# VHH binders against Phycocyanobilin:ferredoxin oxidoreductase (pcyA): the designs that were tried, part 18

Target 1, 241 residues: Phycocyanobilin:ferredoxin oxidoreductase (pcyA), of Prochlorococcus marinus (a3pcf5)
Amino acid sequence: MLSESLTKTKLTDPLILDLLQNIRKHRSMLEDLKSIKIDPNLTNIISNEIGRELYIENEFHKAKGFRKLHIEVAEFSKNLRILHCVFFPDPKFDIPIFGMDLVKINDIVSAAIVDLSPASQNQALKYEKLLSGVDKSSFTSLREIPKWGRIFSNNVFFASLRNKSEKNDFCSVVDQYLSILIKLSKKAKPEFNEEIIQERIDFQKNYCAQQMKNEKTSMVLLKYFDEKWVNNYIKTVLFDF
Short names: E, the ipSAE of ESMFold2; O, the ipSAE of OpenDDE; V2, 0.75 times the mean of E and O plus 0.25 times the DockQ between their complexes.

## First folded at step 12 (VHH)

Design p4 (framework vhh_8cml_1; at its last look DockQ between E and O 0.01; V2 from the best seeds 0.00; counts 0 for: pae E 22.3 > 2, placed apart)
Fold by OpenDDE, look of step 12:
Formats: sequence, structure tokens, C-alpha cells
Structure p4 (fold): chain B 241 residues (1-241), chain A 121 residues (1-121)
Amino acid sequence: as target 1 above (241 residues)
Amino acid sequence: EVQLVESGGGLVQPGGSLRLSCAASGFTFEDYAMGWFRQAPGQEREFVALISSRGSTTSYSDSAKGRFTISRDNAKNTVYLQMNSLKPEDTGVYFCARDFDWESYGYFDYWGQGTQVTVSS
């Protein structure tokens, strides 16, 4: 009985809530799901300073086949909302990295990203067909993947969402990606070959290193926190492998 | 420190051309969409053009379409605005801006000081 109380979010954004619900639903399907004890100061960060209001809510879990399940919900100055989710696999398991990001500025979804990123050299080949089968034809504003985005699969989805229909469709896409992840996780068995495990570790390290090249995250946070704090948060909370 | 410095403004006759430049520093230029805005005397600042981080996508205001071309050189950390067939109504201060999230949703977090463009006979 997963007695773990789901962290309540202060966010009332319908799209983010829908996505959160979906992500949590799939998370709950993972075996041996447990919460990770993290510094409370990093779990819920709130500032009510006028003109600089912010909240950051973090959820951290682990499960069979996953070393870290991270969900971040954040709001800055009441106009920038972020949903960030990364499921990091246990390198002992042949499971890809799930990543999803939503950036909403005011009422516009500026960025919606979802992927199962490979955590080993040939891993993407195993599920590429599954991802490619996901219908993404309804989206009108696809976005370019940055250079550091080479860590993503060939089926990374990245777009701005223009209307309610596209928002709904994105929810569907995320659902399907998560479903695929769950299927893959259920089939995965622990690996004992050290070389294979090391490769997977290296892939995840690279994943995190490349993600940290995205200075947008730091730019946002630097408006509210000092550099030391921001660096620590990015390295230890967001991308710690 | 993030800096945007515009140049290339000046006085030009109607029908003439100008090329504006914006030199960027203090951030990873290639990761950001860049935009041009202008402000005529007594008017609000208005959008002119936007270019994606890689330069593959551009957008223009209706007034700029067909006459202005936004481009960028990421190796030089510079965004350009080629303005052709200039009209008196194009007179104003032109500003370069960094788009925080690669899309023209009005979320520009850094601006240059601007360069004056005057179109007059």
C-alpha cells in the first residue's frame, strides 16, 4: 500500500495538473515505489516577496529499475510556470530516461518537451518504433532541439502549444510515452555485467552534463537566488548523475 | 553580464536601405531566439522581427513583411536586420532583444539601448 501522500501543489494550472496526474499515475505503476528522503529545504521552496513571488515543489521517488524519479513544479513571479520531470533509470536496468518539460509563460505554452532518451548506445533502437507510432501530426509549432539536445531520441517531441486541442494532444503524447516507459520497465531485468552498467552510467552522466548546458534554467533561478545556490540546485537536485 | 549592442542606424531617404546589427555577449547566443523591436516617437514599442536560435525560423510584423529580413551569425554572436524600401513611418529607435524561450510570446528578458533610424527626404 503506497501510503506515500502525494505532494500537494499550489499550482492550479489545468494543463500542468493534468500532466501531473498522468505522470503520477504512471509512477504509481512502478514496482517498489518509495519516496526518497531529501532536504526539506529543497523539496518545497517558497518566497512571497512582492514582485518576486515563487514556489518550487519537488517530488523525489525511487522504484525498481529507477534510481530517481523527479517531478518539479515551479512558478515564478506568477507568470512563469514550469513542470519538469525526469525519471532516471537504475543503470542496472535497460530502461531509457524519461524526460518531460513544460514551460508556460502567462497563458501560452512556450515549450513542451517529452522523450525517452537512450541511456545506452543502442537502446533507442529497441523502442524507436513504439515512439514513432505515437501520432504527433496535430502540432503546428514544432521547435528546434538545441545542440546539447543530441542526448534525445530521434523521437523527441518539442513544440509550442497553440491551442486547447494541441494541449490535449500533448497530454496524450505524454501518456503514450509513459506507457511505453512502463512497458519497458516491466520487461527489464537487472544486469550484472559491469561494462554494460558502466556504459549506462556514462550515458546518464552525459545526459545530465548536456542538460546543464541549458542556461535558461539558471537564468530563471538567478533572478531569485544567488549563484552558489543555483549551481547547487542544478547539480544536486535536477541533474545529479 | 548579458549585453546587447545595436548599431547601423542612421539617416536614410525614403526607398533606401539600412542594415542593423546587434552584438550579443554574456550568454550562449546560439541557444536563444533574437528579436527586433522599434519605437517611434510618441508610440509604444512594437515587434518587428524574430529569428529562432538556429536561424531556421523567422517571423515578421505585417509592416516589416516583404521589406525587412532578420538574420543571424551565431559564430559572431550577432543578429541583423536588413531593412529595404524604407518609409518615413519606419522612423524610430530600433531595439534588439533576447527571447528567453525561443518564441515570440513577449517574454524578452534583455534589451539593447537601441539605434536610431530616421527615414526622411
Scores: ipSAE 0.168, ipTM 0.577, lowest interface PAE 2.5, mean pLDDT 91
Fold by ESMFold2, look of step 12:
Structure p4 (fold): chain B 241 residues (1-241), chain A 121 residues (1-121)
Amino acid sequence: as target 1 above (241 residues)
Amino acid sequence: EVQLVESGGGLVQPGGSLRLSCAASGFTFEDYAMGWFRQAPGQEREFVALISSRGSTTSYSDSAKGRFTISRDNAKNTVYLQMNSLKPEDTGVYFCARDFDWESYGYFDYWGQGTQVTVSS
């Protein structure tokens, strides 16, 4: 779903526009794609208070093999921009979690992270070589993986991006990770063993729990909202389980 | 029923050698690429080596390059891992795996039970 607010934001930031277009293209390739109706008060949050402007817009979908496909675009005080995307698999399908975050402060991408995080025992071994084959040699500002990063694959990408060339290369990495996800999703078949399904549920619960422990987004949101609201937003919108 | 059965593990001194075998049954062996993985106690399973269906292309982890050699005998439905210059860090359970589609993704859809390799002086 394309809103005028999202198109305006995308038009003023070429990197976010390119990433959104690529993510939406890959999302459109999924079978049985449907929008999910979510509380409008959490889907589109706008404040035009001078000096404390904020804009948050959320897109929610589901598809065959995916219980939740989430894209979030946020702008805070016109100088901080966040693009967040997580595709959560349906635990009945052996599909990894796609996660991508971009944090842009003025013209500098301070954090760019993308991964296909394992959602079942030994899942990462099944696609690890494909991810390691993605060329990442052009990046000069790699960043240390957070302490909670044991939820990520061995091929998680985390860097700061300081020029147009690195920004374009990050778009290519994201495109390739999404292409791998789409192909994995098309060959995945439903599981009926409840113990295996529960294992996959537990992996996703752990992913959400670890992401909530030290998420930079919560520090930004606390500048605008109280802790109760921020915790509800994180649990309900970003990492629901 | 697809079956992969590893053998040839054991206890060896540092600097020693072992040859692992994986006997395959229940599928057309020569149509599939095969791989070896290992898992140390308390660690994640890691890639060791991969060989294409015809044996013409091989791939190795950085830790295996120059010390380990993967090979296959399609007449015997068997894939091998020759391990030389073994180090204590090579200790673990070694698994044989069948590649779903070597040419596309390196996705492994069937696994053996594993064979223990212990390198201790």
Scores: ipSAE 0.000, ipTM 0.095, lowest interface PAE 22.3, mean pLDDT 81
ESMFold2 (binder alone), look of step 12: mean pLDDT 84; pTM 0.846

Design p5 (from z2, 15 letters changed; framework vhh_7pa5_2; at its last look DockQ between E and O 0.01; V2 from the best seeds 0.00; counts 0 for: pae E 15.9 > 2, placed apart)
Fold by ESMFold2, look of step 12:
Structure p5 (fold): chain B 241 residues (1-241), chain A 120 residues (1-120)
Amino acid sequence: as target 1 above (241 residues)
Amino acid sequence: QVQLVESGGGMVQPGGSLRLSCAASGFTFEDYAMGWVRRAPGKGPEWVSLISSRGSTTSYADSVKGRFTISRDNAKNTLYLQMNSLKPEDTALYYCARDFDWESGYFDYWGQGTQVTVSS
């Protein structure tokens, strides 16, 4: 069967399900969408140890213009839920990196982040007005990105979400960012200049390197796994380039 | 509201040691992971170290691993950074930082910083 999905697991959180539906809808608009097979030891990780329960589910695809479309859903000790999504462009196409993270502790969304991050010199100029035009005025707990997050666009969205209305509004922001990504991907043409392609490769390598400097993702995983396993997971699953 | 106040900086010779402190107020300190970030002259910020809310898990940038030790005293709402075998490259303004709600690695509050200078 080709229709197995993360929604067939025990995931019941309405916000995460709405975001997954939104992401999958936009992903389905991409040409030549194909699943990528990866090491089963890294795609579905489950522990039912009492007091240390966890599950992690990963989904990988590729498509025209995109070398890797990654969705990760995780639950740790029944009270920490994470949705992580990164769409990495094929460097032959002038498409930004889509990144989204949601961190939910019990009923509270402590972190909600979404961006179209530049993957080439001056790329952000092509879509900055579109992102800034997305209405973000209803959020009461907007947060500033630390200075070491220079890989993000000027319109990176970062907030805590305090109620149902803000959760719905975040879904709308994600939907609009993905719609802009799809528009950009449909207009992109393959590049043949090796120097330009190398510049785009360097941008994506820098994105991954900066994300790996934030070892905080490793801090969560180190509560459950040893350092060697965690480093391999981060490099192989989350930020491989 | 949230306040973080660093202290313990100063001038030290290469190979020397310093201990930085950070006094935290305006939030429930023991519920948050904490970290240190530094900014060298003319450079952007660099993450240095993180410690979990209970102190059971620590993480370090490769450039300081084995030389720096992060610790915390939740009864005193205080974060520490023990810096040993200091090098000129460690010269920077050091900031105490509070992590997000679940150890995300994205800091939401910083102090004003304490200067560390390593020179002969």
Scores: ipSAE 0.000, ipTM 0.146, lowest interface PAE 15.9, mean pLDDT 82
Fold by OpenDDE, look of step 12:
Structure p5 (fold): chain B 241 residues (1-241), chain A 120 residues (1-120)
Amino acid sequence: as target 1 above (241 residues)
Amino acid sequence: QVQLVESGGGMVQPGGSLRLSCAASGFTFEDYAMGWVRRAPGKGPEWVSLISSRGSTTSYADSVKGRFTISRDNAKNTLYLQMNSLKPEDTALYYCARDFDWESGYFDYWGQGTQVTVSS
């Protein structure tokens, strides 16, 4: 029983909580799940400065087939809430990168994104049909993928969520993507070919490099932290390959 | 190590024919369903044709039905795709893929691909 450090999440947002529960549920299904010890200073970050209140909660795990399972929950100035999740595969395994982000400003979900991004040249061919089968027809405010988003699969989902129905549907989409991930992970076998492994490493490196081009993340953090801290956090905590 | 090596691609005029081959190694070929998938420029990947491990069952995408024929020679560890009446829209990188799961609809391995270009 991995003693869930009962650190009572300060999070009270129902949507984020629901998504978080779902993600944790699927995470628990992974074989050899273990917590990763990270610098406590980077795990839970809290500021109670008036006008700049923030908390960031990070969860780090590893599992068979995954080098890093990262969940970040954050709240800034009591109006910006973020759920960030990336499951990085072990390059020895033919598993895609799971990514999910939710940005909520007040009561509006401005950004909801979920994907199984390929971690090798042809990997998307393996699960393309599975992702395409996920119903996404109910969403009214689809968003364009940024230029750096070439790292995403053809079935990346990106939208603003306008109402409770769409929020619920997004939860369903995330659930289905996670289910697909779990299925893929169960079938994946360790690779021993160095070239194949290197390709996968390169893909993950590129994934991280492209993600770091997202100026929105840095812009938010720079309001609260110095540049050195922000760069370190992005490179080492969020996208470390 | 599992290897899938495609060959037979090239440039052909509309209405022409090509025969793709996939040489499989590093696994018991006869134990796995096989297939072809393709990725056209600017488009997502799509499955083209599927064949059961014993070759008793075949399937084709609607876009290639009547024009393409999938076959396999288990003694030679080789998968084939005969492509007739080729169209410009068939232009794509064609991949040999292993172990198609008929229930889930995905493959577990694929080759590097062979380029097929149909142009006048």
Scores: ipSAE 0.000, ipTM 0.224, lowest interface PAE 15.6, mean pLDDT 90
ESMFold2 (binder alone), look of step 12: mean pLDDT 84; pTM 0.847

Design p6 (from z2, 16 letters changed; framework vhh_5c3l_4; at its last look DockQ between E and O 0.02; V2 from the best seeds 0.00; counts 0 for: pae O 11.3 > 2, placed apart)
Fold by ESMFold2, look of step 12:
Structure p6 (fold): chain B 241 residues (1-241), chain A 120 residues (1-120)
Amino acid sequence: as target 1 above (241 residues)
Amino acid sequence: QVQLQESGGGLVQPGGSLRLSCAASGFTFEDYAMGWVRQAPGKGLEVVSLISSRGSTTTYADSVKGRFTISRDNAKNTLYLQMNSLKPEDTAVYYCARDFDWESGYFDYRGPGTQVTVSS
């Protein structure tokens, strides 16, 4: 059985720590940054039970232009480490969805993904050139985009990371994607046309629905929790809208 | 597009046998470790078995050791699970999974699953 939710971490992974600190740096540049109160029993989970060690820590914020800024750091059985980050725009603002996931098994980064996913019709036209200008030429282990990945931009990055150089280069890609997001957010102005706002709501709902088809996240959590708990966590904590 | 399709499930009496197959397409099958996972109704997932990309190493859950045999035919892009001496506790949906990590239970793709029901 997992213990009660506590705010402790044993993470020493330098790539995850570097990514986390950089994400927090960019987050701090947003106006009107505020924490969101979330039930700690669902979001901050620590167990030191030998053989079933588990750490899940979540940060939730909102800011001008963003309804939810979510960072999740997790470690399962001392060998699986996950950094998950999604910044969801306020539908009143024409801002893309920032999404980043890192999955590390022992010393191997099996999955590293980052994108500015469109949250409105033709939104990617505003930033596609900026994303395509980010140098991605050093990566040798590109991953296949999953079927549910139709929500991504044409510049989604998905790879396994083979060595330290590629890990550092992924940090640089993430930094540049976040810098572009910040620029877009500073230019965005409130929308008052309800039809346009509804279109943006529908794009975000589709993003969340497609992300919930990511069965690999469900499979890891199902090793530790029953199906009811896992479905509730994914819908409520990870992809709510 | 990665595709995995399980077959060979069905209803069987305790002590019986079934052989599950998983047809793979849309990727280089021989480059990936493969596994079987199962889910009983309303329960979490149980990792059943893993086979290395070359087929030289196999791993089994304690609950199925000596009764189940995982194998693969890389020329046919097919993964197999031979299930003998079936018990009611083996009743589940069985999923073929790609790029499986035994310790964490992580994998990147699975098929839609095939139902195995063991009852009198």
Scores: ipSAE 0.012, ipTM 0.475, lowest interface PAE 8.9, mean pLDDT 84
Fold by OpenDDE, look of step 12:
Structure p6 (fold): chain B 241 residues (1-241), chain A 120 residues (1-120)
Amino acid sequence: as target 1 above (241 residues)
Amino acid sequence: QVQLQESGGGLVQPGGSLRLSCAASGFTFEDYAMGWVRQAPGKGLEVVSLISSRGSTTTYADSVKGRFTISRDNAKNTLYLQMNSLKPEDTAVYYCARDFDWESGYFDYRGPGTQVTVSS
């Protein structure tokens, strides 16, 4: 187990930390896990400007079956906290896209989303039953999936979290989704058919393209950065393919 | 024009069942979360149940949990509420509603409502 130096996070939010720990745990279970060197300027971003304090911490890894494992932790103006995670599969492997986002404003979790999004036409059929078996009945504040959210599976979860119980339950849901991902990844074999691989590439490209339509991300970042920077960050760091 | 029209309400005895339907038109149904709200006599509007645009997530008021089931058919632009084990306290006008905003606590559209009366 390559003791990857636990990047010291400035984050102190218990929920985000719990989720982060869980995500990292599952990440560690992936074969041939390695860190990816990215531009240091895009890895850790900190501003101490009064009234505009922010930090963004990015973790990038790769593993067998995954081209990019991305975890982003961010805090803006000391009240907006974000955990963003996307595991992009290697198109050679029949693995779905793991996505998880948590947005916390003050003490309120305004957005919690998790999914294994299909990376090919029929891929969702393979794990749909597994996801549908995950209990999500305890959540009281459903969120609407945006139009661009057609990239998500039929079992995408999206809600606000109202209390500690729901926060705990969300952690459980995320854990179960990750467990399913790990199981799928272990079973996946490399594909050599170019057509199949290309389909998977196209799916991921579409995934990224649709995700970039999310105006909420840009709106937040535009408060702190110029448009050029924001566009570059979104295209190259968050959703690249 | 956005339209929501409820049906299926009526008089039922305690312990009985009803199935409400809501026909939606004038918008892309599959793009919106939907829900049911009700207003009992002398009471305010209560959210009964919500369902995500794809139907993957549902929520219920505690008062109806285990008895009511929300569902949708996006191909038919229809929202449903199966109500089982009805109680007198379930007596209310039931409204089909679109796009619940948790911040404001309101739906952007709702139907004219259908009366549900539970009485012996």
Scores: ipSAE 0.000, ipTM 0.258, lowest interface PAE 11.3, mean pLDDT 90
ESMFold2 (binder alone), look of step 12: mean pLDDT 86; pTM 0.872

## First folded at step 13 (VHH; framework vhh_8cml_1)

Design q1 (from p1 with G26R T57Y; at its last look DockQ between E and O 0.48; V2 from the best seeds 0.00; counts 0 for: pae E 10.9 > 2)
Fold by OpenDDE, look of step 13:
Order: C-alpha cells, then sequence, then structure tokens
Structure q1 (fold): chain B 241 residues (1-241), chain A 120 residues (1-120)
C-alpha cells in the first residue's frame, strides 16, 4: 500500500506547469478564495517503489459562487502524467462547471479536454456564443466524446496534441475558457428559489455520476491501489456531491 | 479479461482482396479506439490502421493508404480491415489491438492474429 508523504513532490512537466499556472491565476481572481481541508491521506500520495513510482497531489479550494475548486496532478511510473481540474459551482449561482483534463503518455499528449459544462437546463444557451468564438481550427487530431459525455456543452474541446504549436494553442483555448468562466462568475447573483437550486444540484450530481463511468480512471488507479481505495478516491475526492 | 479474436485471413493472389474482422468482448467497445497491426516474417510488428471510438476518424500507415479501409460496428463489437489491391509485401500476421488512449502508442490488449498470405 502506498504511504503518505510529508514532502510534496515538485512537478516538472512544462506543459502541465503552464496549464497549472494559468488555472491558478484565474482561480486567484475569484472572490473569497479559501482552502478546503481534505483527508491528509488523500492530499499528497507518493510511492518511490522502483518501477511503480507515483505521486498524486490534490488542491482544494472554495470561493464565492463555487463550492469546490479541485486540481489534481498525478504521475504514474514516470510515463503517465495527468492534470485534472474541476470547478464546481455553488448551486445558488448560475455558473457552469469548468472541467479540464490532460493526459500525457510518455511524450505524447493523448487527451486534452476543456469545457464549461451546463449546470442547468437552459444555462448553455447563455454562454454558447462565447465559447463558439474560441478558435480551435489549428488542431489536427480531434477526438470523439464518449457516450457519457452528454454532460458536456456543444463546445467541449477534445483532442490529442501533436506538436508544440498545438500544445500552445491548447493553453490559449484553456485560458479563454477560464476567462469566460470568470466573467460569468462575476455577473452571477445568488438564487433563493429552491426549485432552481435543486435543478442545479441535480445537474451536478448527474455530472459526477457520468464522469464516474469513465473506466480509464479506475484502470489506472487499480494498478497501484486496491478497489476499495480506488472507489473511495473517485467518489469522495474526484466527483462528490 | 479483455478478449480480441481476429478472423478473415487466408491465401490470396496479388491484386486480390481480403476483409479481416476482429471481435471484441469483455470491455466497453465503443469507448476505445481500435487498431490493426501486422508482422511479416523476421520483421518487427508495424502499424497499419487506427479508428476512433465512434468511427469518425481513421489513420493509416503509408503502405496502407489508398488500399486499406478500417471500419467498425459498435453494435457488433467488431472492427474490420478491408484490404484491396494486395501485394506480396502485405504478407504477414495481422493483429487487432485496443488503444488505451488515442494515438498514445500504447495498446494494452492484442489478439492472437490471423495469417494473410499474398502469393501467385
Amino acid sequence: as target 1 above (241 residues)
Amino acid sequence: EVQLVESGGGLVQPGGSLRLSCAASRFTFEDYAMGWFRQAPGQEREFVALISSRGSYTYYSDSAKGRFTISRDNAKNTVYLQMNSLKPEDTGVYFCARDFDWESGYFDYWGQGTQVTVSS
């Protein structure tokens, strides 16, 4: 079993660092930003076992309009690197769900995903034009959204990145999506109608439920952890509501 | 455990055609890209074709372009390789493989292969 590390491992991947810096920058722009305490056993996980080296680092915050801001950075066996980010809105606010995932296998970015996913039935219509204005024409290896991806907006971005230019362009796309999110968050006012709030809660619950159908996440983790641990991590750390 | 079973191989004359099939089971087929590889005697295994999870995107090796077509039927959990204008150099064992993640170069499961022989 992997042990907790008292010392945080420093990330060294340039692309992930760039994206992480951008995400943190925008996060810092949110009002009433505060850290959230999580189980120390799940915050920083490190194994130095030869051939099975891994680290997982989690950051959790909250802010005005957001119930949970989650950033996960992980490296497995020195060949699989993951950046996972989800910003869950406070259901009282008319704000979409920000999601970004990057999967790098060896030197190849196999998966780059970014979206502002709707958190209510009519929410997507409000910002669709903004997202559609983001230029994505430079990408040569677009990917297909899985069946469970109905939770995503019509402007979800999903591609493999083939070269440095596309990596840079993806950083730009992420920046633009985050900028849009920040603008939307600044305009959002708290709602007091219980029906509206409940709808938004249900959307987030569904978002989490559908995301958990992604078997690739569990497959990776199951190589290093037992099933009980993996299930707990996915349900309580990655996609909880 | 994931299972991949190839079929459709055989002996064909130069200029002929074959259609290979790969039946997949014990995983969510529609969530994975699928690929074909081949290995000639004494040679390394080489990439032939790849198809995305829903079939919208396909990629081919230079040797396969214009002659081979990869397709899939997700309702049948099957990926196909239509091979036209076959040449003697196309002789080898053809393998079906599951792509762990799109174009990562990491294929985590392979079939046992089917023999294709192109000879006059």
Scores: ipSAE 0.199, ipTM 0.593, lowest interface PAE 2.8, mean pLDDT 91
Fold by ESMFold2, look of step 13:
Structure q1 (fold): chain B 241 residues (1-241), chain A 120 residues (1-120)
Amino acid sequence: as target 1 above (241 residues)
Amino acid sequence: EVQLVESGGGLVQPGGSLRLSCAASRFTFEDYAMGWFRQAPGQEREFVALISSRGSYTYYSDSAKGRFTISRDNAKNTVYLQMNSLKPEDTGVYFCARDFDWESGYFDYWGQGTQVTVSS
C-alpha cells in the first residue's frame, strides 16, 4: 500500500512518526494517488560504516493536481534526524507548494518549518487570510527566515521547539496547513491559459533554485559523498524542477 | 571544504588578557552560529562560548561568564574571543567551531586550534 512506503524506517522518534502519519493521512485524501518508483540505490541509502552511519529513505507519489509528492526521512550518525516533505503542484492547477522540514539533533528540535508557498503572483494575497487564521501564538523561539526565503508566504512558520507542548502545537500547525492544501486542491480547476501556466512553472523553478542556496543539506551530505554525487542528489531527488 | 583558522594565542601572566580571532571561509558565515571550545592536556574538549549567526544572542560557560566576550564581524567573516582576567586553569588549546544549526549543540567543523598559556 502507498500509505506504508516509509512505515519500516529505523527512526524511533515519536514526533517524526506522528508527523509522517499526519502527512500520509492527508496524502491519502488526494485523488488518483500513485507511487513513483525510482532506483532504490539513489533514494534508499544505508551506510553502516562505524562513526559515519547513515540512513536515507525517499518516497515519491503523484496525484491529481500534484506533479510530485516527496517525503524524505534521514538519520546521520544516530544523532541527526531530518524529516523533509515537499508537495509540488501541477502548474495547471492554482495550488500552492507545501513545504515542511524538521531537524532534530539528539533530543532537541533545532528547526521546524512549514509553509504554503505561493506558486503564482496572486497566490500570496489570495490565500493569506486562510493561513493567518492558524494560531501560532504559543511558540517562544521563532527563527529568522533566511535571505533566500522570499519564496515563502507571509505566514511561513520557522522555530526551534523547546518542549513537548510546542512539539504538539507544531503538529497542529502542520495538520492545519495540510488541511488547507487539501481543500484548495479539491476546489482547483485546470487552467488553459498558457501564460498563466508558464507563470506557475516559473514560480516553482524559482522555489527550487532558491532552496538550493540552503547550504546545510549539501554540507551534511558532503561528509558522506563526493561533490558530484551530492549535486546530483540535490538536483534530481530534492529539487528537480 | 569549510575552513576555520584561529590566531591570537600565546603566553600571558595571570590576570592578563588575550584576544583570539577565527577567520572563516568557504561557507556563508552569516548563516551560522559560532563557538569557542578549549582543551587542556589530558582533558576533554569543553565549551567556552557561543554566538548566534547575527550576533543577537551569546552564551557562556560558567567559567567564562564575566571574563570572556564572544563577538563576530560578519563583513570580515571573523569571530573573536576577548579573554580578560586570565587564570592558570584557562590554559589550553582554543578551538573555533561552527554550529551546524542555530544553538543545536552539534558542531560540524573545527579549526586547528591556538595555544593559550597562563603562567608566571
Scores: ipSAE 0.000, ipTM 0.379, lowest interface PAE 10.9, mean pLDDT 84
ESMFold2 (binder alone), look of step 13: mean pLDDT 85; pTM 0.859

Design q2 (from p1 with T57Y; at its last look DockQ between E and O 0.63; V2 from the best seeds 0.00; counts 0 for: pae E 15.0 > 2)
Fold by OpenDDE, look of step 13:
Structure q2 (fold): chain B 241 residues (1-241), chain A 120 residues (1-120)
Amino acid sequence: as target 1 above (241 residues)
Amino acid sequence: EVQLVESGGGLVQPGGSLRLSCAASGFTFEDYAMGWFRQAPGQEREFVALISSRGSYTYYSDSAKGRFTISRDNAKNTVYLQMNSLKPEDTGVYFCARDFDWESGYFDYWGQGTQVTVSS
């Protein structure tokens, strides 16, 4: 049986912990950082059923220039671990979408992805050179970007991680992407042109729509939850706009 | 429903070649890495080859390297295994599998397999 827990579970995965610490560090650098109240039933989800143990922990915040800062940590059946992070900008600000995902199956990092995805037509040009300067040459198992991945920048990073060195290097890459985000956010000024704002809204809507095409997310969740719950979780918690 | 159907197996002489095909249906084929496995009589199923979702990256077992080539046609929802320089040791049932995630070692769907026999 799935139950809501008032107490957060203790995460023990070293890589996920390191990444979380880094993400939280950068998050703390954002101006006017505040927590967002969400449905408690969707914040901390736990099942202790033998053979089907799971926990999902969600953190939601907002800040100046960002409408939603989301961090999700999840573990399924003690062998699948997920760190999911998306920072959605306020459409009034010229800031890209930060996305990071880590998937561990047993001891293997099967997926490590990080990007500053453009939130307007010409936005990528502003920071492309910055991202391209991040060294990614040490990774041996690059992954294919899905078709729906057109939402990503030209410098989206996507790989499997094979060893401790690559795990460390990925942490470095994430740190650099976050640093770039923070710099961009500090320089961004609020926009008042409705057309510009609407374009940015549309980009974020598209971002969410495309992300929802990832059937892997639903496939995992459907093993533990019914379709109605999964659809609601994906639409309202993971990719809402 | 997810389906994987292998074909192309048969009897071949040592040094010969075979091309296996696996037709996939019931899922977005282009989003998944695909793999080939084989099982010899009395042996455990073993990894042969893996190909990324768009085909840009491939991995092979040591026994397959230099002799086998995995490829795919996403327009046809098909993954292939070209096997050259076949040896008697390559005899077994060959299975197509969908990888849940690239090199995760977790394959969630399998075909029924196709028999490959290498014999003089």
Scores: ipSAE 0.360, ipTM 0.698, lowest interface PAE 1.9, mean pLDDT 91
Fold by ESMFold2, look of step 13:
Structure q2 (fold): chain B 241 residues (1-241), chain A 120 residues (1-120)
Amino acid sequence: as target 1 above (241 residues)
Amino acid sequence: EVQLVESGGGLVQPGGSLRLSCAASGFTFEDYAMGWFRQAPGQEREFVALISSRGSYTYYSDSAKGRFTISRDNAKNTVYLQMNSLKPEDTGVYFCARDFDWESGYFDYWGQGTQVTVSS
């Protein structure tokens, strides 16, 4: 049985709890789900230093078709809350990368991002219509994709969320994107052509390299940890490959 | 190593204009929204204006709307605040700030400020 209670002992935002529960539900639908054991010092990080309070929890799994299923919940100085989730496919399977980030500052959801990012040449053509069919018409504060975001699909969702209705609608978008991912993963067959597998490896390496160009993550962590620790965390926990 | 350096402050008569500049270094400027804040003596620092990373969106406090214009030049890593129709109530130290997550309202780096004084 998988732990759904890692965040129950800490007061967390209802939106983050709803998203986390939904992500865990979809994760539990994957075949051969297994926890990955990682250094305990990187799994649960807590500091009670006044003015620099810090809480980070990480969950790592693997499953048939997925080399790494990562969920991170973080809270910095009581003001900044982050839910980060990336499901990395096994390159032997033609499955896109699921990525979701929620950044909440005080009561404001400043960034809500979700995508099924291509992990092989022309992969996005196979699911683009499914993603474009997800209703996104209720959102009023769509945000521009950053320059390094060319790794995303044409249907990447990025917005600030202004009210409870939009927060609930974002949960629905995430649910639908995850449902599409699960459907794709169940249809995928293992690949044996080494050239195709290498192409998929290269796509995932590029995804991780481009994500590391987002300096916002390192800047937050550098307020709490030295540069050596931060580089190790980003490379090994968030965007390894 | 993030640095924000404000300039362009000074003494101005009521109804006059000033243009503030903020030179940014140590980060990928075009990926971040930027803001201006001000602080009068004995008062809390208050929001003045925000501009998105690509300059597509701007936001102003009620007191700044219609009089102030925020702009940016991503080629020069510089954000500007054009202040017109200045009033004595605009007197204070003006700070440039970097938005953590574009338009989030959470600012993670601040300049040292430039003094603006509106006096007859």
Scores: ipSAE 0.000, ipTM 0.222, lowest interface PAE 15.0, mean pLDDT 83
ESMFold2 (binder alone), look of step 13: mean pLDDT 85; pTM 0.862

